# VHH binders against PRELI domain-containing protein 2 (PRELID2), part 14

Target 1, 189 residues: PRELI domain-containing protein 2 (PRELID2), of Homo sapiens (Human) (q8n945)
Amino acid sequence: MGVSVDVHQVYKYPFEQVVASFLRKYPNPMDKNVISVKIMEEKRDESTGVIYRKRIAICQNVVPEILRKSLSTLVILCWKKVSILKVPNIQLEEESWLNPRERNMAIRSHCLTWTQYASMKEESVFRESMENPNWTEFIQRGRISITGVGFLNCVLETFASTFLRQGAQKGIRIMEMLLKEQCGAPLAE
Short names: E, the ipSAE of ESMFold2; O, the ipSAE of OpenDDE; V2, 0.75 times the mean of E and O plus 0.25 times the DockQ between their complexes.

## First folded at step 4 (VHH; framework vhh_ozoralizumab_d1)

Design G2 (from a15l with G33N; at its last look DockQ between E and O 0.82; V2 from the best seeds 0.00; counts 0 for: unsure alone 64.0 < 65)
Fold by ESMFold2-Fast, scan of step 4:
Structure G2 (fold): chain B 189 residues (1-189), chain A 128 residues (1-128)
Amino acid sequence: as target 1 above (189 residues)
Amino acid sequence: EVQLVESGGGLVQPGGSLRLSCAASGFTFSSYNMYWVRQAPGKGLEWVSEISYSGSSTKYPDSVKGRFTISRDNAKNTLYLQMNSLRPEDTAVYYCARETPEYWFSLLEGSEPYFDYRGQGTLVTVSS
């Protein structure tokens, strides 16, 4: 089974400013759950100009806090008996393809933690808006698929939906803050 | 659940006109760029029109430019395709599709474009 969350946001800022803010998003005081982000690989295609980056992010495991917020004793007890949820940190792999000529950027993130039991993916695009070349569209899909855990599926489905929604909302707030601080007020229509 | 339901197809003579509709539900329709794509018998998917989320910008391939008009009604969550001067080569099942990250990844990976079409489509047959 799986859950997915879709996001579509318009940033009224030029593509180059949005991409710069995205690449400088962490470290950030609004998201203390992200401990570190390291560039593992970077390549540039000379013919197309496309820049590929692979980054690894280390984040605090927020599952205990999410489960506590559910206010369900049974959910918490199920979690306590499952060793797969007892990790201090979560590792995320992010791949990005920046195309400065076409003014678009694709980003794919995978959770490297719990891969035997769950697939946790996030796919995003920033692109020049068709409405206004000084605006940037952001389209994102988060998807979690749970495999073979049986009696824990109800608990994990509740977690998956909440986790994806909270992550998307926090990401948007951080980007809006950075764009205002770095670039000033949004461009008028 | 995201749903896209196409209608309005049928049999039409060459030179005729048809208007297709797509009823969207399960997502914020006014936030997404939308496409019409078609699949002719025995062929792959072909992009036939694109419209921005507000409706102010549209794009067409040369094969339909000047004959087809894409439009949308965000209050009704409905996408339209007005098809004029229809030709036998326009015979196909027509699908509406939502722009998604998978579309962009398919382009980067050099695979066939991925369109998020969900419904059965609507059949358009152009013949005398």
Scores: ipSAE 0.508, ipTM 0.779, lowest interface PAE 1.8, mean pLDDT 80
Fold by ESMFold2, look of step 5:
Structure G2 (fold): chain B 189 residues (1-189), chain A 128 residues (1-128)
Amino acid sequence: as target 1 above (189 residues)
Amino acid sequence: EVQLVESGGGLVQPGGSLRLSCAASGFTFSSYNMYWVRQAPGKGLEWVSEISYSGSSTKYPDSVKGRFTISRDNAKNTLYLQMNSLRPEDTAVYYCARETPEYWFSLLEGSEPYFDYRGQGTLVTVSS
């Protein structure tokens, strides 16, 4: 069993601008938590024009610090009992499929660290909006399941889902600021 | 917790009409594109209508275009499907669903389309 976090956002900017901004910033080496990013594979399907890319990001593991600073006694107890959470960094795999002709992009990421105890997966789509071809819809679903800590699984999943929701909202605010700075005021139909 | 509760189904004769409702809760309804999907006996799920988050744009497959009308009331968190000129082929359990990335990934992978439905559905039977 697991928890899911859902996000939907409309950026009032054309698909090409939104994707360019997204690909430049996230994930990138300028983020203090990102240690390195390596492109593992890139392929173009000549028949459809779809560009596939696989990247591996190595990030510092801030989970133990966040858990230690929690005011919840149950969360603090979980941190002390689960040694696998104390690894020095985590590895994330990101795959993306950019379709310039259809003006959509699908992104799938998951954590390669902890796979025998937990699953963390995120799927996102950017697409031309149904309401305005100069706008871009962003939809995202994150899922986390923890199976390696017995009765504490639900506590850790609840904490993780709250953390994911807060991070998603921050990411949206950052994207809106970047788009405004680089591309000007949002477009109206 | 996300919940979608369908209602308004029933038995009608060919050529009749029904209006389906879907009460949504547990999420910001007005932010999401919504679908109606149906499952006929012995068949898979089939998309029958889509409406944008504000309600300003709608889309239908040819099989129902001109007969079905999707609408939404964002103040009441409710999705509607007006079904007119019903045919025996429209007999199915109807579900409302929210757009998710899983739909897009199912298409990308070449598998059957995934629809994120949560309710028990509402049965529509068109028969003489």
Scores: ipSAE 0.582, ipTM 0.819, lowest interface PAE 1.4, mean pLDDT 82
Fold by OpenDDE, look of step 5:
Structure G2 (fold): chain B 189 residues (1-189), chain A 128 residues (1-128)
Amino acid sequence: as target 1 above (189 residues)
Amino acid sequence: EVQLVESGGGLVQPGGSLRLSCAASGFTFSSYNMYWVRQAPGKGLEWVSEISYSGSSTKYPDSVKGRFTISRDNAKNTLYLQMNSLRPEDTAVYYCARETPEYWFSLLEGSEPYFDYRGQGTLVTVSS
């Protein structure tokens, strides 16, 4: 069973500014769950100019706490039996392909933790807007597939959907704040 | 659930015209760029038109430029493709598609354009 959440956002800022803000997004006091981000690999294709980056993010595992607040006693009891989900931190891997020439960037992220129980993947794209060359559109698809939890799959899927959506919205809010701080007011039409 | 339903296909003679429609549901239509793509018999998927989320901007490949016009009515959640001066090589199943990250990854990889959200398609046959 899997959940998919789609997000679309328009940043009224040039592509270069949006990308710069994205790359500096973490750590951020608005999202204390992100503990650290490390660049593991960076390379540039000389022919295309595409810049590839691989990063690892360490995040605080907040899932157990959230589930405790939202689930029934029975579900909580079942959750306690899955000790491996109680890790303090989770790891996310992010790969990005930045094309400065074409003014687009593709991003693929996935969770390296709990892979035996769940698969969390996100694909995102920043690109110059067709509406305005000084605007940047962001499209994202987040997916969570839960396996091996049996009767709890449905409940966890609902949670996963909410989690993905809230996470995406939080990310957008952070980006908007950073852009305002760094670049000032958004560009008018 | 995202749904796209194409209509308007049929048999036309060379030089003829058709207007395709696509009814969209299950997502905020006005927030997404939309595409028409086609697949001819024995060929891969080909991009034939793109329109911005507001409808203010459009793009076409050289193969259809000047002959095809993409438009949209966001109030009706409907996408259109006006096809004029049709040629036998335009014969294909035409699909309405929504923009997704996977499409951009397909471009990045140099693979056939990929659209996760597309309809069942409508057949356009151009023949004498």
Scores: ipSAE 0.822, ipTM 0.925, lowest interface PAE 0.6, mean pLDDT 91
ESMFold2 (binder alone), look of step 5: mean pLDDT 78; pTM 0.772

Design G33H (from a15l with G33H; at its last look DockQ between E and O 0.84; V2 from the best seeds 0.00; counts 0 for: unsure alone 59.6 < 65)
Fold by ESMFold2-Fast, scan of step 4:
Structure G33H (fold): chain B 189 residues (1-189), chain A 128 residues (1-128)
Amino acid sequence: as target 1 above (189 residues)
Amino acid sequence: EVQLVESGGGLVQPGGSLRLSCAASGFTFSSYHMYWVRQAPGKGLEWVSEISYSGSSTKYPDSVKGRFTISRDNAKNTLYLQMNSLRPEDTAVYYCARETPEYWFSLLEGSEPYFDYRGQGTLVTVSS
C-alpha cells in the first residue's frame, strides 16, 4: 500500500538559525542530486506574520541506477518497458509556512513527476523546543506509494523505504554541518 | 507498528477524580511530545494537555488548567493524565496521541486538530 519513514531530531540551536540553515540547505556539495531550487510564490500575512513560500526543486532521477544494480534480467526488462521511469529529472513542489512570532515552521513537499503511478510526500515541522527555548525540534514524515507498475510495485516500495531513510539521514547531516559552520558548536544546555 | 492503548476511564460523579494511562509501543516513546485529546459527544477533537519528550515541560488549555496533570514514564513507555475536580463538561472519549506534522497543518488550516497516531480511546463519563 505504501511505505513511510518518521524522523525526529533536536537541533541544539535557536529556531532562527535552524530555519536560516534549512532555507540555505541547497545547493550543497553533499547532495548533488538536487540541481536547482526556485521560489515560485511568496506571501506574508500581515495580521499573523506568517510567511508562505512555494518552491520548485529539480532533482536528478536516481531510480534507473537503483534498478541497474539488480542481478535480475526480468527486473531490467520490466524497467525498460515502464517508460515513466526513464525521465532525466524529477520535480518536487515545496510549500512552507514560517511563523516567526510563534517560532514554528510547517513544510509540505510532494513529487510532481509520476503522479499517476507514484505518490511521494514529505511533511515536516520545525518548532521551538519546550525543553529549551534555544533548541529546535524537527519532526518529519516521508511517504511513498507506488501503483500501476505491476510486478515492480513491491520491489520499488522496498527501495523507496531505503531511499527515504537515507535521504532523511543525509538531510540531518547536512543541517548539522551547516549549523556548525555558520553558528559554531551546539548549545549544551 | 505504532500502537497506543488507553485505559482508566469510567463513570464518576462531579468533583471526582480519575487517572488515565496510555501504553505506547512500536516507536521510541522517549523521543516524542505526547498529547491527551478528547472528543465530547457530537463535537470535534479538543486538545487537553501536552508534554515534552523528557517530561520537563507541560501545557494545558484554560478549561483544564489546575485540574488536570499530564505526566510520563519513559522507562515504561507510558503516558498518564490525572484528572481532578471533574465536571459534567469533561465527559468525553479521551485519546492518547503522538506528535505529528499533520497536527500542525490542521492548526494552520483552521480545521479541528488531527492526529494520525491516536489510540482507541477510553470513555470518561461525569454524571450523577
Scores: ipSAE 0.515, ipTM 0.796, lowest interface PAE 2.0, mean pLDDT 81
Fold by ESMFold2, look of step 5:
Structure G33H (fold): chain B 189 residues (1-189), chain A 128 residues (1-128)
Amino acid sequence: as target 1 above (189 residues)
Amino acid sequence: EVQLVESGGGLVQPGGSLRLSCAASGFTFSSYHMYWVRQAPGKGLEWVSEISYSGSSTKYPDSVKGRFTISRDNAKNTLYLQMNSLRPEDTAVYYCARETPEYWFSLLEGSEPYFDYRGQGTLVTVSS
């Protein structure tokens, strides 16, 4: 049932710089599929200093184009049979907990679109590196489960796993670009 | 498929030593912070040691500090735990685990710390 993708990245920049770049990540020329991002809630816990934020991202739906370009007969057949995959945009909900005192940030997101057919969830953490306090470690686990397409569920889950990993790699490239532009060359060990 | 396979457990007398091994496969081992955890009979999981992805930083709880040493060989995808001066209270099944975001979310939610172990563990029994 479902697939998961795990990612680990070390950014050779201090936590504060990495978080600042993450918060400015959208809109971004390298990710033209993100149409808008809106902050829905923000709360500060005075006792801990933790900042909670919820936001909604609206993205262009590129799934039909990706499926249409597939050489797999099963993927093409699934694309033709599942009309909900053809919606123009998708929505993602993101929640974050930024702890400036402990220098970590936890982020949880899930897809609000296609919930009757699929579940897409991600959990991510930025934290000060144990190896170098001037570096930031990023860990992420994404999960995709597809249940509404019968015998094609495994085929779509395999395709979605590739998409999730490619999306994570794109996010890392955007972060590296923003960090280099705003903060200069990575810090040495 | 992520696999973590523990070995090296056994029966030892108090004061004895054992070296545990954990063979990792199905992921880039050298990229991940790793843990050893243990479960005594009838009890929950207890954190025993942590090691950073390159092995340059380690941490221990006071209950094992000075007696246990975590290490890793990234060329062999293997995690180790050297256990010296063993005591009867060290009797447990020992597991290795990989850091995942769920650890951090468990702490955020005030729950028991989550550890992503995958193997059956290796039993260490310390008894005279």
Scores: ipSAE 0.601, ipTM 0.832, lowest interface PAE 1.4, mean pLDDT 82
Fold by OpenDDE, look of step 5:
Structure G33H (fold): chain B 189 residues (1-189), chain A 128 residues (1-128)
Amino acid sequence: as target 1 above (189 residues)
Amino acid sequence: EVQLVESGGGLVQPGGSLRLSCAASGFTFSSYHMYWVRQAPGKGLEWVSEISYSGSSTKYPDSVKGRFTISRDNAKNTLYLQMNSLRPEDTAVYYCARETPEYWFSLLEGSEPYFDYRGQGTLVTVSS
C-alpha cells in the first residue's frame, strides 16, 4: 500500500534566490531533526550547463516517537516488535539537476533506511513561474509505500500521509523564512 | 483521488471545429498548471497545450499554434480546448492532464512526456 501527497507552492522570489536558499536550507534550527547534509557528488554538463548534485542527509528517526503518541496501545505493542525501525538515525539521498539556463531544478530523494519495510520517495521541481518571471513555482510529490506490516498498513498509511504533508509544509515554512531573511520582502505582482 | 474527465470529442470534417472540456476533481484545481495532450494511432503522446494555474499564460507547440486555444474556469474546475481549422493529422485521443514532477523528469530525460494524472481521453476524428 502506498500514500502519495502532492504540494504546490509559489515563492515570490527569483529562481536563483530560491535555489540558493534551498541549497542552504539545512542545517536549520527550525528543523533539528536534520543532523547533517553532505555533498557526495557534483558535476556540471558543459554542453547543457546542467549541474548535478548528490547529497546525503542524516536525520533523527522520529517515527517511533510519533507513532507512540498517535497510536493505540495495541499498535504500539506491535510496533515494538519491529526492531529495525528503531534505528536512531535515517539516511536520505538526494539527487538534483539544476538548469540555470532554463531556470529549473529537478530533485529526487529517497530514504536509504527501512527499505525492507517501507520506501519513501520524493520528487520535486523548482521552476520559473509562468505567471511572473520573478517568481518561482515549486511542485512536489511525496510517496511512502509500506510493505509487510499486515493489518497495520491502514494505520501506517494514515500516519505516512500526515507525515508527508507536515514535512512538506515545514519545508515550505523554512524556505519562506530563509528567503525573507536573505532576500527581504517578497516581490509584488 | 485525482479525477479528470474529458468530453467533447467526435467526428469532424477538415477545417471544422471542436471544443473539448475536462472536469477536474480531487485536488485544488486553481493551484496547478494544466495540459492537453494527444495520442494519435501508432504514435506517442504529444503535448498540445499548457495553461498556467491562474489562466494568465498559455503555451502551444508549432503544430497547433494559431488553431488551438486552451482556457480554464477555476470556479468550475474545468479545462477547455477550442480546436479550430482541424486537420486530419489532428486525429487522436485527447487527454486532460495535470502537472506533476514526473512530467519535468520526462523532459529532463528526453523521453516521451509523462503525465501521471490524466483522464480516459476523448476521441477526435478529423476526416472527410
Scores: ipSAE 0.790, ipTM 0.906, lowest interface PAE 0.6, mean pLDDT 90
ESMFold2 (binder alone), look of step 5: mean pLDDT 76; pTM 0.760

Design G5 (from a15l with S31D G33T K59Y L108F)
Fold by ESMFold2-Fast, scan of step 4:
Structure G5 (fold): chain B 189 residues (1-189), chain A 128 residues (1-128)
Amino acid sequence: as target 1 above (189 residues)
Amino acid sequence: EVQLVESGGGLVQPGGSLRLSCAASGFTFSDYTMYWVRQAPGKGLEWVSEISYSGSSTYYPDSVKGRFTISRDNAKNTLYLQMNSLRPEDTAVYYCARETPEYWFSLFEGSEPYFDYRGQGTLVTVSS
């Protein structure tokens, strides 16, 4: 089964501040599950000024903790039986295209762990808000597509839904905290 | 209601090229990941390519990587597959498919991409 979460957030801060906070997002005390983020590639398009970056994030595998919190015996038993889910860390790849001239940034992320059994992908955009040039619009679609587990679909659906929802909420909270700490109070409309 | 209509198949010599098209209707095309899958005579379905709903991400198995290119036109509700350097082993009925929540797979054989709707297919024969 496939599940998805759509995010639409307006940050009441200029584009440049939002992008800087996004790039500094990890490691962060509010997200102890993200262990490291490293820049693997960077290149600049001379004609447009667009900056391409590829980053690799290493995250703790939180599936066991999420399943324990569900308070479902069935979920816990299924977790014990599926060795493919018992990895210590999850690896994520992120590609971004920052356009400082047009004040927008596109981001594509996907999970490199469990690719045989699941596709976990996000596409995101930060752009100057049409409502106020001092605000930044963030639009993201997160999607988890489960490709081959059959009878464990109920367990994986619960995990996928919880993972995407919690990830989206945590991401927004972390960004708001960083923006407040680095840039002060939000700009009024 | 939901319809996918493939076209562009035919007989081609080894090393030749074909461009397949899939016209989609009855759903919001731009909201779905789309796939090309194929079935060789007497064989099961094989994943050929995947494209995200926005068109920004594409994926291919090693068997066609560098030879096939998937693309989409969301304004025209159309999916494309450009096939170059065709080989006899590419002979198959080619289907376009829309993502699906339902699937049945072997845990130890790897996975096939999921899909809920596929068209009638278009035959590609690569032979002298």
Scores: ipSAE 0.000, ipTM 0.089, lowest interface PAE 21.5, mean pLDDT 71

Design H0
Fold by ESMFold2-Fast, scan of step 4:
Structure H0 (fold): chain B 189 residues (1-189), chain A 128 residues (1-128)
Amino acid sequence: as target 1 above (189 residues)
Amino acid sequence: EVQLVESGGGLVQPGGSLRLSCAASGFTFSSYGMYWVRQAPGKGLEWVSEISYSGSSTKYPDSVKGRFTISRDNAKNTLYLQMNSLRPEDTAVYYCARETPEYWFSLLSGKTPSFDYRGQGTLVTVSS
């Protein structure tokens, strides 16, 4: 079983401004759910100029809260009995490849927690738009797949799908607001 | 520069009411959800209320639900918290906070409250 969400968005702002806005807001140490973020690796390729970064985030496990908000007694009871999902924290790994010469950035994230029972992955690209060099194209795919918990699979996949879609749309709106605040009006078509 | 300035705190008796205000500047206030959070002596930060960017959606924990009301005036860049039926356990420093943008793994990287800026706070003491 698996669920995915796909996003394709054009920001009418130059690549450098979009990437700067993205990096300034995430990761944010003031985020209540983010306990810590550490840069584990950083490398610059001398020939290409590509900057590789690997970050690990430790976050509070929000799945119990999401399930509780369903108001389903059965879902809550099932969650309480499934010990493999009762971890206090989850770990996320992010890898990014920023190419300032070609004006693109690829990002891959995945959940390190529950890898035997669930796969939670996201791939994103920011790149200079082919339509206008002062615009930035953003493409993202999130995937969540749950294995081996039987009855709980359908419940968790339904929640995962809903939250991936809501998160993607919220992210687009927030990026547009940040770009307006920090960079002014969007550039003309 | 993002700035949030709380006011309206003070000493009140149990059962009393108080209205807190937060003046926001340095960002497009109408584009952000906002929170009130508090810290009682010797305790961690506790979420008190949240409001969407338009003011159309509000949320409260059970501890204050029915007693506190969050509201906002986007024309004045001001956030409010109306506190009624105050109890000694409501004694705390109250902060207004701006919602942190949450995208990417929103399912795993953010839960309410998540904020990136807060003010200096305003002290509320409920005592007889």
Scores: ipSAE 0.000, ipTM 0.142, lowest interface PAE 11.3, mean pLDDT 72

Design H5 (from H0 with S31D G33T K59Y L108F)
Fold by ESMFold2-Fast, scan of step 4:
Structure H5 (fold): chain B 189 residues (1-189), chain A 128 residues (1-128)
Amino acid sequence: as target 1 above (189 residues)
Amino acid sequence: EVQLVESGGGLVQPGGSLRLSCAASGFTFSDYTMYWVRQAPGKGLEWVSEISYSGSSTYYPDSVKGRFTISRDNAKNTLYLQMNSLRPEDTAVYYCARETPEYWFSLFSGKTPSFDYRGQGTLVTVSS
C-alpha cells in the first residue's frame, strides 16, 4: 500500500446542498488543470432511488512542477531519467453512488494513467452528520501504491505522500468556497 | 536558473497593434501553463491571458477578449501576446509569468492561481 492520507471534514450545510456543490465543482476557475469532465454512465435504481454516475476527467500533467518544488536531488534525477512521467494529460475515473433517501454518497476515484507502475485511488463518503442533521460529514482516504522492485521506492513514496496531502487540502478549500457562493452562510449549531 | 525575458513593448496610438514576446529559459517550458499579466501605473497586477502547456486552451478576461491573442512556440520556448485595437486603458507594464500548479490527481483537488516566476516586464504606452 505504499502511502495514504485521511481527511475528515464537517460542512455546516445540508447534505443536498453539499452534493449539488460537489457535482458542480468542475469546471472551476480555481482548477484550470481539469481540462474536461464527461459523464460516461448514469443510472438510477428504481427500488432504492440510488443514482450511480461514472465520470472521466482529463487533467493537465502538473508532476514536473511538483517535483521541482520537492527540492530533492533524487526526485529531480528520477524525473529527468524516467520518460513515463512526461505524458501531456492524466485521466481520472470517478464512480459515485448517491443515496438521497439515506442522505449519503460514496465516491471512488482512481488514476487511469501510470497503472502499470502505481495505483492511485481515493475513496470518499458524504453523509448526514450524526451531530446535526443540517450538517454534512465528509471522509476521504487517498492511497498510492507503487509496484515493482526499485531502489528509489522510498523517494517515490515521500513524493506521493506530499502529493496526496496537497490535493486533500485544496479540495476542501474549493468546496467551502462553492458552498458559500451557492448556499450562503453556514448553518449555526 | 529560471528566466523570463519580455520584449516588444513601445509607444502606439489608440487603435494600433503590438506583439509582445517572452523568451523562457531554465525550465521545461512545454510543461507549464503560462500567463500574461499587467500593471498600470499606481494599480495592482491584472491577469490578461492564460495558455495551457500544449497551447490548445486559452482564456481571457472580458476587458481584452476579442482584442488580444495569446500563443506559444514550445520548440522555441517563447510566449507571445498579439494586442489589437489598443486603448489608452491598456497602458501598463506587461509581464510574462509562469504558473505554480499544485495537484492534479484528485477530483476533489484544485489549485490556487499563483505566479512563482515573473519577468522584468515590457512597457506598453497607448497615447494619442
Scores: ipSAE 0.007, ipTM 0.146, lowest interface PAE 9.0, mean pLDDT 71

Design X1
Fold by ESMFold2-Fast, scan of step 4:
Structure X1 (fold): chain B 189 residues (1-189), chain A 127 residues (1-127)
Amino acid sequence: as target 1 above (189 residues)
Amino acid sequence: EVQLVESGGGLVQPGGSLRLSCAASGFTFSSYGMYWVRQAPGKGLEWVSEISYSGSSTKYPDSVKGRFTISRDNAKNTLYLQMNSLRPEDTAVYYCARETPEYWFSLLEGKSEYDYRGQGTLVTVSS
């Protein structure tokens, strides 16, 4: 069983401003779960102009908190018996491909922790809006799939759905804050 | 060989206008952000304006904001600077400059850097 959440939003700001704000997103007071971010690779393809960037983020493990908010003591007790879920931090790998000529950017994130038992993936695209070249379209899909922890698979995926939805909305709020702070009012016309 | 050739400079009275042009060759113009920088007599280089590779984003320092407009024509490989309400303190040699390829990412972070510039064109604002 897998869980996925899709987001589609238009930012009424030029592509270059949206990308710049995204690249300046961390560190941010609104996202205290991100402990550190390190750039592992960065290169530019001279012929295409595409800029590839690889980052590793270390995030606080929120699974214990999610399970503590569960409806069942049994779920909490079962989690305590599954050692693989008790890691202190989660590592996320982010890869991005910025294409300035085509005015688009693809971003893919993968959880490096728990790969044997869980798949946590997020794919995002920023691109010039077809409605207005001064606007930016944002499309994101997050997916969590859990296997190998018995009946906890379904329970954890239920909480994963809520987590993905809340995370997406928090990300949108952070981007809106940064765009207003750094670029001023949205371009309505 | 990368070449940038400025033109349009001259003598103008305070309050007047001038339009500078920069003809680019030897590289894919539409792939690079561009700058105008100037050097007044006896002073260092001063950043005057910045434009993204597509032309959708421009930046200006407070000293020229509202008076100068940077633009580009990627089909003609040409960069422009429209200068209005000129002041004696705008007297300088104006240079067209290309963003450094290694610093393209830095431009998105609000850091400006250039590698090639032309010979310059002199603008004198005097009564």
Scores: ipSAE 0.000, ipTM 0.118, lowest interface PAE 14.5, mean pLDDT 74

